# VH-VL binders against Adapter SH3BGRL (SH3BGRL), part 10

Target 1, 113 residues: Adapter SH3BGRL (SH3BGRL), of Homo sapiens (Human) (o75368)
Amino acid sequence: VIRVYIASSSGSTAIKKKQQDVLGFLEANKIGFEEKDIAANEENRKWMRENVPENSRPATGYPLPPQIFNESQYRGDYDAFFEARENNAVYAFLGLTAPPGSKEAEVQAKQQA
Key: E = the ipSAE of ESMFold2; O = the ipSAE of OpenDDE; V2 = 0.75 times the mean of E and O plus 0.25 times the DockQ between their complexes.

## First folded at step 6 (VH-VL; framework fv_diridavumab)

Design f1 (from e3 with heavy chain M106F V108Y; at its last look DockQ between E and O 0.61; V2 from the best seeds 0.00; counts 0 for: pae E 4.4 > 2, SAP .514 > .496)
Fold by OpenDDE, look of step 6:
Structure f1 (fold): chain C 113 residues (1-113), chain A 119 residues (1-119), chain B 111 residues (1-111)
Amino acid sequence: as target 1 above (113 residues)
Amino acid sequence: EVQLVESGAEVKKPGSSVKVSCKASGGTFSNYAISWVRQAPGQGPEWMGWIIPILGIANYAPKFQGRVTITADDFAGTVYMELSSLRSEDTAMYYCARDEYWDSGFDYWGKGTTVTVSS
Amino acid sequence: QSVLTQPPSVSAAPGQKVTISCSGSSSNIGNNYVSWYQQLPGTAPKLLIYDNNKRPSGIPDRFSGSKSGTSATLGITGLQTGDEANYYCGTWDSSLSAGVVFGGGTKLTVL
């Protein structure tokens, strides 16, 4: 299951939008996910802090939501998600198999041919 | 260079509340955490809590849980610390300090706000 | 009392080397990076060392930090009169829900 760590309350409109983009994408594509609120749940906050890889942390400050995991495997932040989306590689980004008929699946099929 | 500008000295009666502000000279704290650390006369620093202003997420030391409230106006680049039910033991210098992720230390400190609690 | 333990005082002559120890536990120093702070009289603490052994910009290489197990050490070589101050170690404590703990401080006297 995809886990998206978000802050339900944020002073940043940009962060809110980024969260919505990720969640909206998952919903629209009927990808199962769990939303983990780091604002309302200290355990979620702690887990995110401990499980975002060092190499994926920002140069300064705290990692900002959304942070995306597949189970316990870190997949990336919003920028990584955005890049994947632009390249029609979101399922790969998420560590999922692209569904038949998707653009991503078509691209993969052509590459294998 | 980042400067943290704190509000002026406070003199309070026991049982009252005090609210101290900390403003970033750059106008924003971004994704940094701002901690409040107090220091009583002749004592070492004591961590009270932190907030990530951009997220509005705060955490408090158990000692102050229920008595301290840390808030932020990220747009104004200001963090607040309110301490209620003041006691004489709360007399101290109150510092705001900026922290980075994964305990990179408090790299910037305010000059401190003296809070005196006396009858 | 402070969660982290430091010697209350150390002293040395100018030009000498001093070390300040900081002892903690697995939940703090054992699992987290240690920072050191210098506090001159009448001033706010100043970050001296972070991430166990890294120096912020502007901090001379006379200051060094190390960590082993649940203990950390601050080293000061070429001691100067201006180094007379209180020194505090600090770190995150995993048992405090990502809280910060400090040592009790060490007063360094330059003889």
Scores: ipSAE 0.426, ipTM 0.844, lowest interface PAE 1.2, mean pLDDT 92
Fold by ESMFold2, look of step 6:
Structure f1 (fold): chain C 113 residues (1-113), chain A 119 residues (1-119), chain B 111 residues (1-111)
Amino acid sequence: as target 1 above (113 residues)
Amino acid sequence: EVQLVESGAEVKKPGSSVKVSCKASGGTFSNYAISWVRQAPGQGPEWMGWIIPILGIANYAPKFQGRVTITADDFAGTVYMELSSLRSEDTAMYYCARDEYWDSGFDYWGKGTTVTVSS
Amino acid sequence: QSVLTQPPSVSAAPGQKVTISCSGSSSNIGNNYVSWYQQLPGTAPKLLIYDNNKRPSGIPDRFSGSKSGTSATLGITGLQTGDEANYYCGTWDSSLSAGVVFGGGTKLTVL
């Protein structure tokens, strides 16, 4: 299952928008996911902080939501999601197979030709 | 380079409140956790709570829940701590401190400010 | 009483070695990283050790940290009179009312 760590109480419009963009994409494409809210849940905050890989953490400070996992495997932050979406590779980014007939599956088929 | 500066010392009467500020010199608190820690004379430090301003998250030690409020002016520059219903036991040095994610400790401390509750 | 237990004082002669213990539980020291702070009279605490055993820039090698089980230890070798201070351990406590906890402190006297 896809897990998206978010902060429901964020005061940042940019963070709210990024979270909405990720969650909205998953909903629109019928991809099953769980929201993990770090605002009111200390265990979610600690887990996210501890499980974002060192190479994906800021040099100082707290890694910012949204943070995307497939089960316990880190997939990326918003920038990684956005890049995957631009390249028609979101299912691969999530560690999922693209549905037959999807744009991503069509792109993969063209690359095999 | 971050230098933390608390507002000036305060003398207060029991039952009143105090609001102290903490400003980063030429910097920002962005995505750090900023804690308030107090230290009564002859005692060890006591954590009061933290804020991560960009996330809108503040959390308080149970001992201070209901009496302390930690806020930020902006995602840059200044954090506030307000302690209400003051008692003589609240007489202490109050510090702001930065808690870095990967360092697992308070790497920058303000010089502290004294709050004295007397009368 | 402090959540983390430290001896109230330790002493040793200049040039000697001293250790300062910090005893806690599985909800704090056992499962979280420990930090150590030096507080000279009239000053704010200063970080000496983070992440159990790492030194920030500017802290000499004669300060060391270690952790075993639910106990942590600060080691100071080559004691100098300038090391005379209070020393505090600190860590995250992940119990129901999660937050940062500190020891009550250890007064180091260099005689």
Scores: ipSAE 0.202, ipTM 0.722, lowest interface PAE 4.4, mean pLDDT 84
ESMFold2 (binder alone), look of step 6: mean pLDDT 88; pTM 0.911

Design f2 (from e6 with heavy chain G99D; at its last look DockQ between E and O 0.81; V2 from the best seeds 0.00; counts 0 for: pae E 4.3 > 2)
Fold by OpenDDE, look of step 6:
Structure f2 (fold): chain C 113 residues (1-113), chain A 118 residues (1-118), chain B 111 residues (1-111)
Amino acid sequence: as target 1 above (113 residues)
Amino acid sequence: EVQLVESGAEVKKPGSSVKVSCKASGGTFSNYAISWVRQAPGQGPEWMGWIIPILGIANYAPKFQGRVTITADDFAGTVYMELSSLRSEDTAMYYCARDEYWDYFDYWGKGTTVTVSS
Amino acid sequence: QSVLTQPPSVSAAPGQKVTISCSGSSSNIGNNYVSWYQQLPGTAPKLLIYDNNKRPSGIPDRFSGSKSGTSATLGITGLQTGDEANYYCGTWDSSLSAGVVFGGGTKLTVL
């Protein structure tokens, strides 16, 4: 299952929007996910801190939500998600199989032909 | 270079509260955390808690839980630490410091002296 | 009383090398990066070493850090009079709710 770490208490409109974009996409595409609030849950904060890879952290400061995982596997942040979305590769980004009939599945099928 | 500017020295009575401010020069704290670390005379630093202003998330050391409140005005680039029910043992230099991924503090304020005496 | 243990004091003559030890446990030094801070008299602590052995910009290569197991060591070569200060180790403690712990500090005297 996809896990999205978010901060519900964020005062940043930008962060809120990014979080909503990710969650909204998952909902719209009927992708199962768990929302992990790092604002309300210390264990979520700790887990995110420990599991965001060092090479995926920003040059300075804390990784900002949303942070996206497939189970325990780190998949990326919002920028990575956004790029994947722009390239019709979100399912690959998430580590999921693209559903039949999707744009992503069609592209993959053509590449394999 | 990042500079943290803290508010002036405080003299307080036991049982009262003190609120110290820490302002980052040049704007907001972005995605950094700001920690409060105090140091009593002749002792080492003691971590009190931190806040990530942009996220509105704060955490406190168990020792100060329920007695300390850390808040932030991210737009103003200012973090506050309020310590209540002051005791003589709370007499110390109070530093704000920028926290790098919860591991280390790369920038420190000059400190705010808080003296608690009858 | 401090979670991390440091020798109270070390001393050496100018030009010599000194080492400052910092001992902890698996929940702190064992599992986390160690940082070192220099505190000159009457000043705020200054970051000296981070991530066990990395130097911030402006810190000379005379300062070095290492970590092994549950212990860390700060090395200072070519000791200068200006190095006389208190030195503190620090690290994250996994047993403490998102907290940083410090050593008790080591007073370095340049003879």
Scores: ipSAE 0.327, ipTM 0.812, lowest interface PAE 1.6, mean pLDDT 92
Fold by ESMFold2, look of step 6:
Structure f2 (fold): chain C 113 residues (1-113), chain A 118 residues (1-118), chain B 111 residues (1-111)
Amino acid sequence: as target 1 above (113 residues)
Amino acid sequence: EVQLVESGAEVKKPGSSVKVSCKASGGTFSNYAISWVRQAPGQGPEWMGWIIPILGIANYAPKFQGRVTITADDFAGTVYMELSSLRSEDTAMYYCARDEYWDYFDYWGKGTTVTVSS
Amino acid sequence: QSVLTQPPSVSAAPGQKVTISCSGSSSNIGNNYVSWYQQLPGTAPKLLIYDNNKRPSGIPDRFSGSKSGTSATLGITGLQTGDEANYYCGTWDSSLSAGVVFGGGTKLTVL
């Protein structure tokens, strides 16, 4: 299952928009996910802190939500999600199979033909 | 160079509260945590809790849970620590420190004293 | 909340080498990065070592850090009288989601 770590308490408009962009995409495409709020839940904060890989953390400071996992496997942050969406590769980015008839499945079929 | 400046020294009576402020200059708090650390005379440092102002998230050491509140105002400008139900054992030097994700403090304030006495 | 164990004091002459130990458990040093702080008399602590063995800019290479199992070590070579200070180790403790813990400190005396 896809897990998206978010901070509901953030005052940053940019963070809120990025979180909504990810969650909205998942909802619109009927992709099952769990929302993990780090503001209200210390276990979620601890887990995110421990599981974002060192090579994916910023050079300084705290990695900012949203952070996207498939089960315990790190998939990326908002920038990685955005890039995947621009390239019709979101299902691959999430570690999922694109639905038959989707734009992503069509692109994959053309590349493999 | 980042500088952290705590508010001035305080003398308080037992049972009251104190609110200490910490302001950064010469740098940014964007995605950093700010911790409060105290040090009683002759003792090692003692972590009290942290806040990540941009996320509005605070966490407190179990010893201080229920007595400490860490807040920020004027986002990214000033962080506060309020310690309630003061006891003489709370007499210490109080520091704010910039807390890296990796649980180390790269910048410390000069500290401010809080003295609790009748 | 877990306490990291450090020797209360160490001493050595100028030019000598000294090491300061920090002993903990799997819930702190064993699974988390260790930092070290120098506190000169009358001053705030200053970061010496982070991520077990890395030096921030401006810290000379005669200060070193290492970690093995649940123990960490600060090494100081070429001792100078200005190194006389208290030294503290610090790390995250995850045993009860307790947060950051520090050692009780080691007073270094340079004779």
Scores: ipSAE 0.189, ipTM 0.702, lowest interface PAE 4.3, mean pLDDT 84
ESMFold2 (binder alone), look of step 6: mean pLDDT 88; pTM 0.907

Design f3 (from e3 with light chain N32D V100W; at its last look DockQ between E and O 0.65; V2 from the best seeds 0.00; counts 0 for: pae E 3.0 > 2)
Fold by ESMFold2, look of step 6:
Structure f3 (fold): chain C 113 residues (1-113), chain A 119 residues (1-119), chain B 111 residues (1-111)
Amino acid sequence: as target 1 above (113 residues)
Amino acid sequence: EVQLVESGAEVKKPGSSVKVSCKASGGTFSNYAISWVRQAPGQGPEWMGWIIPILGIANYAPKFQGRVTITADDFAGTVYMELSSLRSEDTAMYYCARDEYWDSGMDVWGKGTTVTVSS
Amino acid sequence: QSVLTQPPSVSAAPGQKVTISCSGSSSNIGNDYVSWYQQLPGTAPKLLIYDNNKRPSGIPDRFSGSKSGTSATLGITGLQTGDEANYYCGTWDSSLSAGWVFGGGTKLTVL
């Protein structure tokens, strides 16, 4: 249900690293997701452009991947993901429940104690 | 305020190739699409293809598929268009043009460079 | 000739208004953004209107754009002698042969 828009053809080391960080985190934590590649897929490019909220778009130019959705609901870009991870809030950021034994579940349990 | 500058005018023989460069003043193309558009004398613009350099994505008009290659250097400070198997009908002014997205409209145009193909 | 159809010429006196039409199809104007370009003699095209009806910074509000169905219109009010130019509509065509398509152009004469 989590959809991550990526550009598989990007030559930018920074973009590749950001995409890998997001996808790698999802894989390592067994979070189900779909990759939506915008390279050579015009429908994915158009959809991403149209569905990233105005306040999350760059001032000019095409929004840069990765862009993260839960179904059609926008969750954020890499910076939002990174901040959620630093705050042990990635599952909440994705609109998911943190599994038992995760750092996020541990933090939530301590906050509720 | 960015300006685009194409490389200098060229005179070519039929069957040869031409490679035109496009530079952005004061920086890189970043996350913009850069299109190549040509215009034969007395005619309207004709789109050849685009590239978003930072994403490594390029697309070509079907008419030019197989004859045109659009590339950028690693820093995306220069975009190139190469047109091969030149014909007299390829005589035109060639522009690079910036588009915020590939489909929004070209907001900055270079001054253009002529390519003349003598038959 | 052109995928997008424009009248070949229009004319009007200084101070008057003119409209320039652009007719396309569901795969281009009907589905994608329309932009308009002014080309003064001996110069590169210049963007006047993007996203159907928006003006870039520095374009006066006497230039306007609209879109309805598969047609678009450029409006120019308060005509000036300096507006004599060729005007082109353009849009992305999202069909199997995806790419930019342009109109054949409209020559505006200010008499």
Scores: ipSAE 0.359, ipTM 0.760, lowest interface PAE 3.0, mean pLDDT 87
Fold by OpenDDE, look of step 6:
Structure f3 (fold): chain C 113 residues (1-113), chain A 119 residues (1-119), chain B 111 residues (1-111)
Amino acid sequence: as target 1 above (113 residues)
Amino acid sequence: EVQLVESGAEVKKPGSSVKVSCKASGGTFSNYAISWVRQAPGQGPEWMGWIIPILGIANYAPKFQGRVTITADDFAGTVYMELSSLRSEDTAMYYCARDEYWDSGMDVWGKGTTVTVSS
Amino acid sequence: QSVLTQPPSVSAAPGQKVTISCSGSSSNIGNDYVSWYQQLPGTAPKLLIYDNNKRPSGIPDRFSGSKSGTSATLGITGLQTGDEANYYCGTWDSSLSAGWVFGGGTKLTVL
């Protein structure tokens, strides 16, 4: 299952929007996911801290939500998600199989042909 | 260069509350964490709690849980520490400090705010 | 009283080397990065070492840090009179809601 770590208490409009974009995408595409609120749950916060790879950390400061995982596997942050979306590669980004009939599946099929 | 500017010295009565501010000069705290650390006379630093202003997430030392509140105005680039039910033992220098990343250390410190609690 | 234990004082002559120890437990030093702070009289603490052995910009290489197990050590070579200060170790403690803990401090006297 996809896990999205978010901060429900963020006062940043930008962060809220990014969180909503990710969650909205998952909902719209009927991709199962769990929200992990790092603001309301210390365990979630700790887990995110421990599981965001070092090479995926920002140059300075704390990694910002949303942070996206597939189970225990780190998939990326919003920028990575955004890039994947722009390239019609979100399922690959998420570590999921693109559904039949999707643009992503079609592209993959052509590449394999 | 970012500097942390803290509010002025406070003299308080026992049982009252004090609210100290910490402002980042020239901008906001971004995705940094700001810790509050106090130091009683002749003692070492004592961590009180931290906040990530942009996320509005705060964490407190168990010792101060329920008595301290750390808040942030990210737009104003200011963090606040409010300590209630003051007692004489709360007399100390109160520092705000920036944590660059998790436990990487506090690399920027304010000059401190003296809080004196006396009858 | 402090979570981390430091010797209360150390002393040496100019040019000499001193080490300051910091002992903790598996829930703090044993699990997290150690930082060191220098505090000159009448000033705020200054970050001296972070991530066990890294120096912030502006900190001379005379200052070094190391960690082994549940203990950390600050080394100062080429001791200068200006190094006379209190030194504190710090780290995160997982048993304290992921917060900072500090040593009791070591007063370094330059003889």
Scores: ipSAE 0.514, ipTM 0.867, lowest interface PAE 1.0, mean pLDDT 93
ESMFold2 (binder alone), look of step 6: mean pLDDT 88; pTM 0.917

Design f4 (from e6 with light chain N32D; at its last look DockQ between E and O 0.83; V2 from the best seeds 0.00; counts 0 for: pae E 3.0 > 2)
Fold by ESMFold2, look of step 6:
Structure f4 (fold): chain C 113 residues (1-113), chain A 118 residues (1-118), chain B 111 residues (1-111)
Amino acid sequence: as target 1 above (113 residues)
Amino acid sequence: EVQLVESGAEVKKPGSSVKVSCKASGGTFSNYAISWVRQAPGQGPEWMGWIIPILGIANYAPKFQGRVTITADDFAGTVYMELSSLRSEDTAMYYCARGEYWDYFDYWGKGTTVTVSS
Amino acid sequence: QSVLTQPPSVSAAPGQKVTISCSGSSSNIGNDYVSWYQQLPGTAPKLLIYDNNKRPSGIPDRFSGSKSGTSATLGITGLQTGDEANYYCGTWDSSLSAGVVFGGGTKLTVL
């Protein structure tokens, strides 16, 4: 299952928009996911701190939401998601198989030929 | 390098409130945990609460719940702590402190004294 | 009385080694990270150790931290007269509704 760590209380328009973009994509594509809110949930904040890889942390400060996991496996932040979407590789980025007939499935099949 | 500067010393009467500010001299607080920590003379530090401004999250020590409020003006790089219903035992040095995470403090302000006396 | 217990004082001669203990519980040290601070008279505390055993930039390696069970230890080797200060441990305590707690402090005297 895809898990997206978010801050529901964020005052940043940029962070709110990025979170909405990720969650909206998952909803639109019927990808099952769980929201993990770090605003009111101490355990979610602690887990995110402990599970974002060292080399994926920002140079300064707390890692910013959204942070995307497949189960316990870190997949990336918004910029990684955005890049994957631009390259028709979001399912691969999430560690999922692209649906048959999708543009991503067609691209993957052609690249393997 | 970022440095933290608290507002000036205050002398207050019991039952009143105090609001102390903390500014970053070379940056912003936005994605850091900013705590207020006080220290009475001859005593150890006492944590009052933290804020992570960009996340819109604040949390308070149970001892101060209901009379402390921590807020941020991230545009100006300023964090505020307001303590109400002051008592003589609130006399202490008050520090703002920054941490990458909420459980340790790698930058401390110089502190500001709040004295509560009749 | 502090949630975290430290000895009130410790002393040793220059060049010697000392350890300062910090005793807590499963609701704090047992499940969370420990930090250590040095405070010289009239100054703000200074971080020596975070995440149990990590040193921030500028802290010499003669300062070390460790944790075992519900106890933590600050080690200082090659003692210098400039190390004379109060030392505090700190950690997160989940039994206090998500709060940081500090020890009562240990006064180090270099004789």
Scores: ipSAE 0.387, ipTM 0.772, lowest interface PAE 3.0, mean pLDDT 86
Fold by OpenDDE, look of step 6:
Structure f4 (fold): chain C 113 residues (1-113), chain A 118 residues (1-118), chain B 111 residues (1-111)
Amino acid sequence: as target 1 above (113 residues)
Amino acid sequence: EVQLVESGAEVKKPGSSVKVSCKASGGTFSNYAISWVRQAPGQGPEWMGWIIPILGIANYAPKFQGRVTITADDFAGTVYMELSSLRSEDTAMYYCARGEYWDYFDYWGKGTTVTVSS
Amino acid sequence: QSVLTQPPSVSAAPGQKVTISCSGSSSNIGNDYVSWYQQLPGTAPKLLIYDNNKRPSGIPDRFSGSKSGTSATLGITGLQTGDEANYYCGTWDSSLSAGVVFGGGTKLTVL
């Protein structure tokens, strides 16, 4: 299952929007996911801190939500998600198989032909 | 270089409230944890709480729970600590400190002296 | 009473090595990273060591940190007169009173 770490109490409009974009996409595409609120849960904060790879962390400071995982495997942040979406590779980004009939599946099929 | 600039010394009566500010200069608070740590005369540091301004996440030490409020104006690069129901025991140097995470502090303000006396 | 226990004072001559211990429990040092701070007279604390043994930029390699079990140690080699200060260990405590905890401090005197 996809896990999205978010801050429910974020005062940043930018962060809120990014979170909504990710969650909205998952919902719209009926991709199962769990929200992990780092604002309300210390364990979630700690887990995110420990499991966001070092090379994916900001130069300084705490990694910012949303942070996306497939189970325990780190998939990326919003920028990575956004790039994947722009390239019609979100399922690949998430570590999921693109469903039949999706644009991503069509592209993959053409590449294999 | 990052500097934390704190507000000036305060003299307060018992039962009153004090609000100390901490402003980042030459850096940002956005994705950092900003903690308040006080130090009474002759004592060691005592952690009061922290906030991650951009995330709106704050936590407090149990000792101060209900009496301390930490807030942030991320746009202004300023964090505030308000301590209410002041007691003589609250007389201390109050430091704001920045950390990459909530568990250590790599930059410290010069401190704000708060004196509580009748 | 501090959650973390440090010796009240240590002393050594210039050029010598000194160690400062910090003892905790499984709920703090045993589970989380330890940091060390130097506080010169009349100044704010300064970070010396974080994540048990990492030095921030500008901290000389004379300062070192280690952790084993529920205890941590700050090492200072090539002691200088300017090292005379109070030293504090700190870490996160995951007990019911979760938060940052500090040691009681160690006064280092350079003889």
Scores: ipSAE 0.305, ipTM 0.812, lowest interface PAE 1.5, mean pLDDT 92
ESMFold2 (binder alone), look of step 6: mean pLDDT 89; pTM 0.916

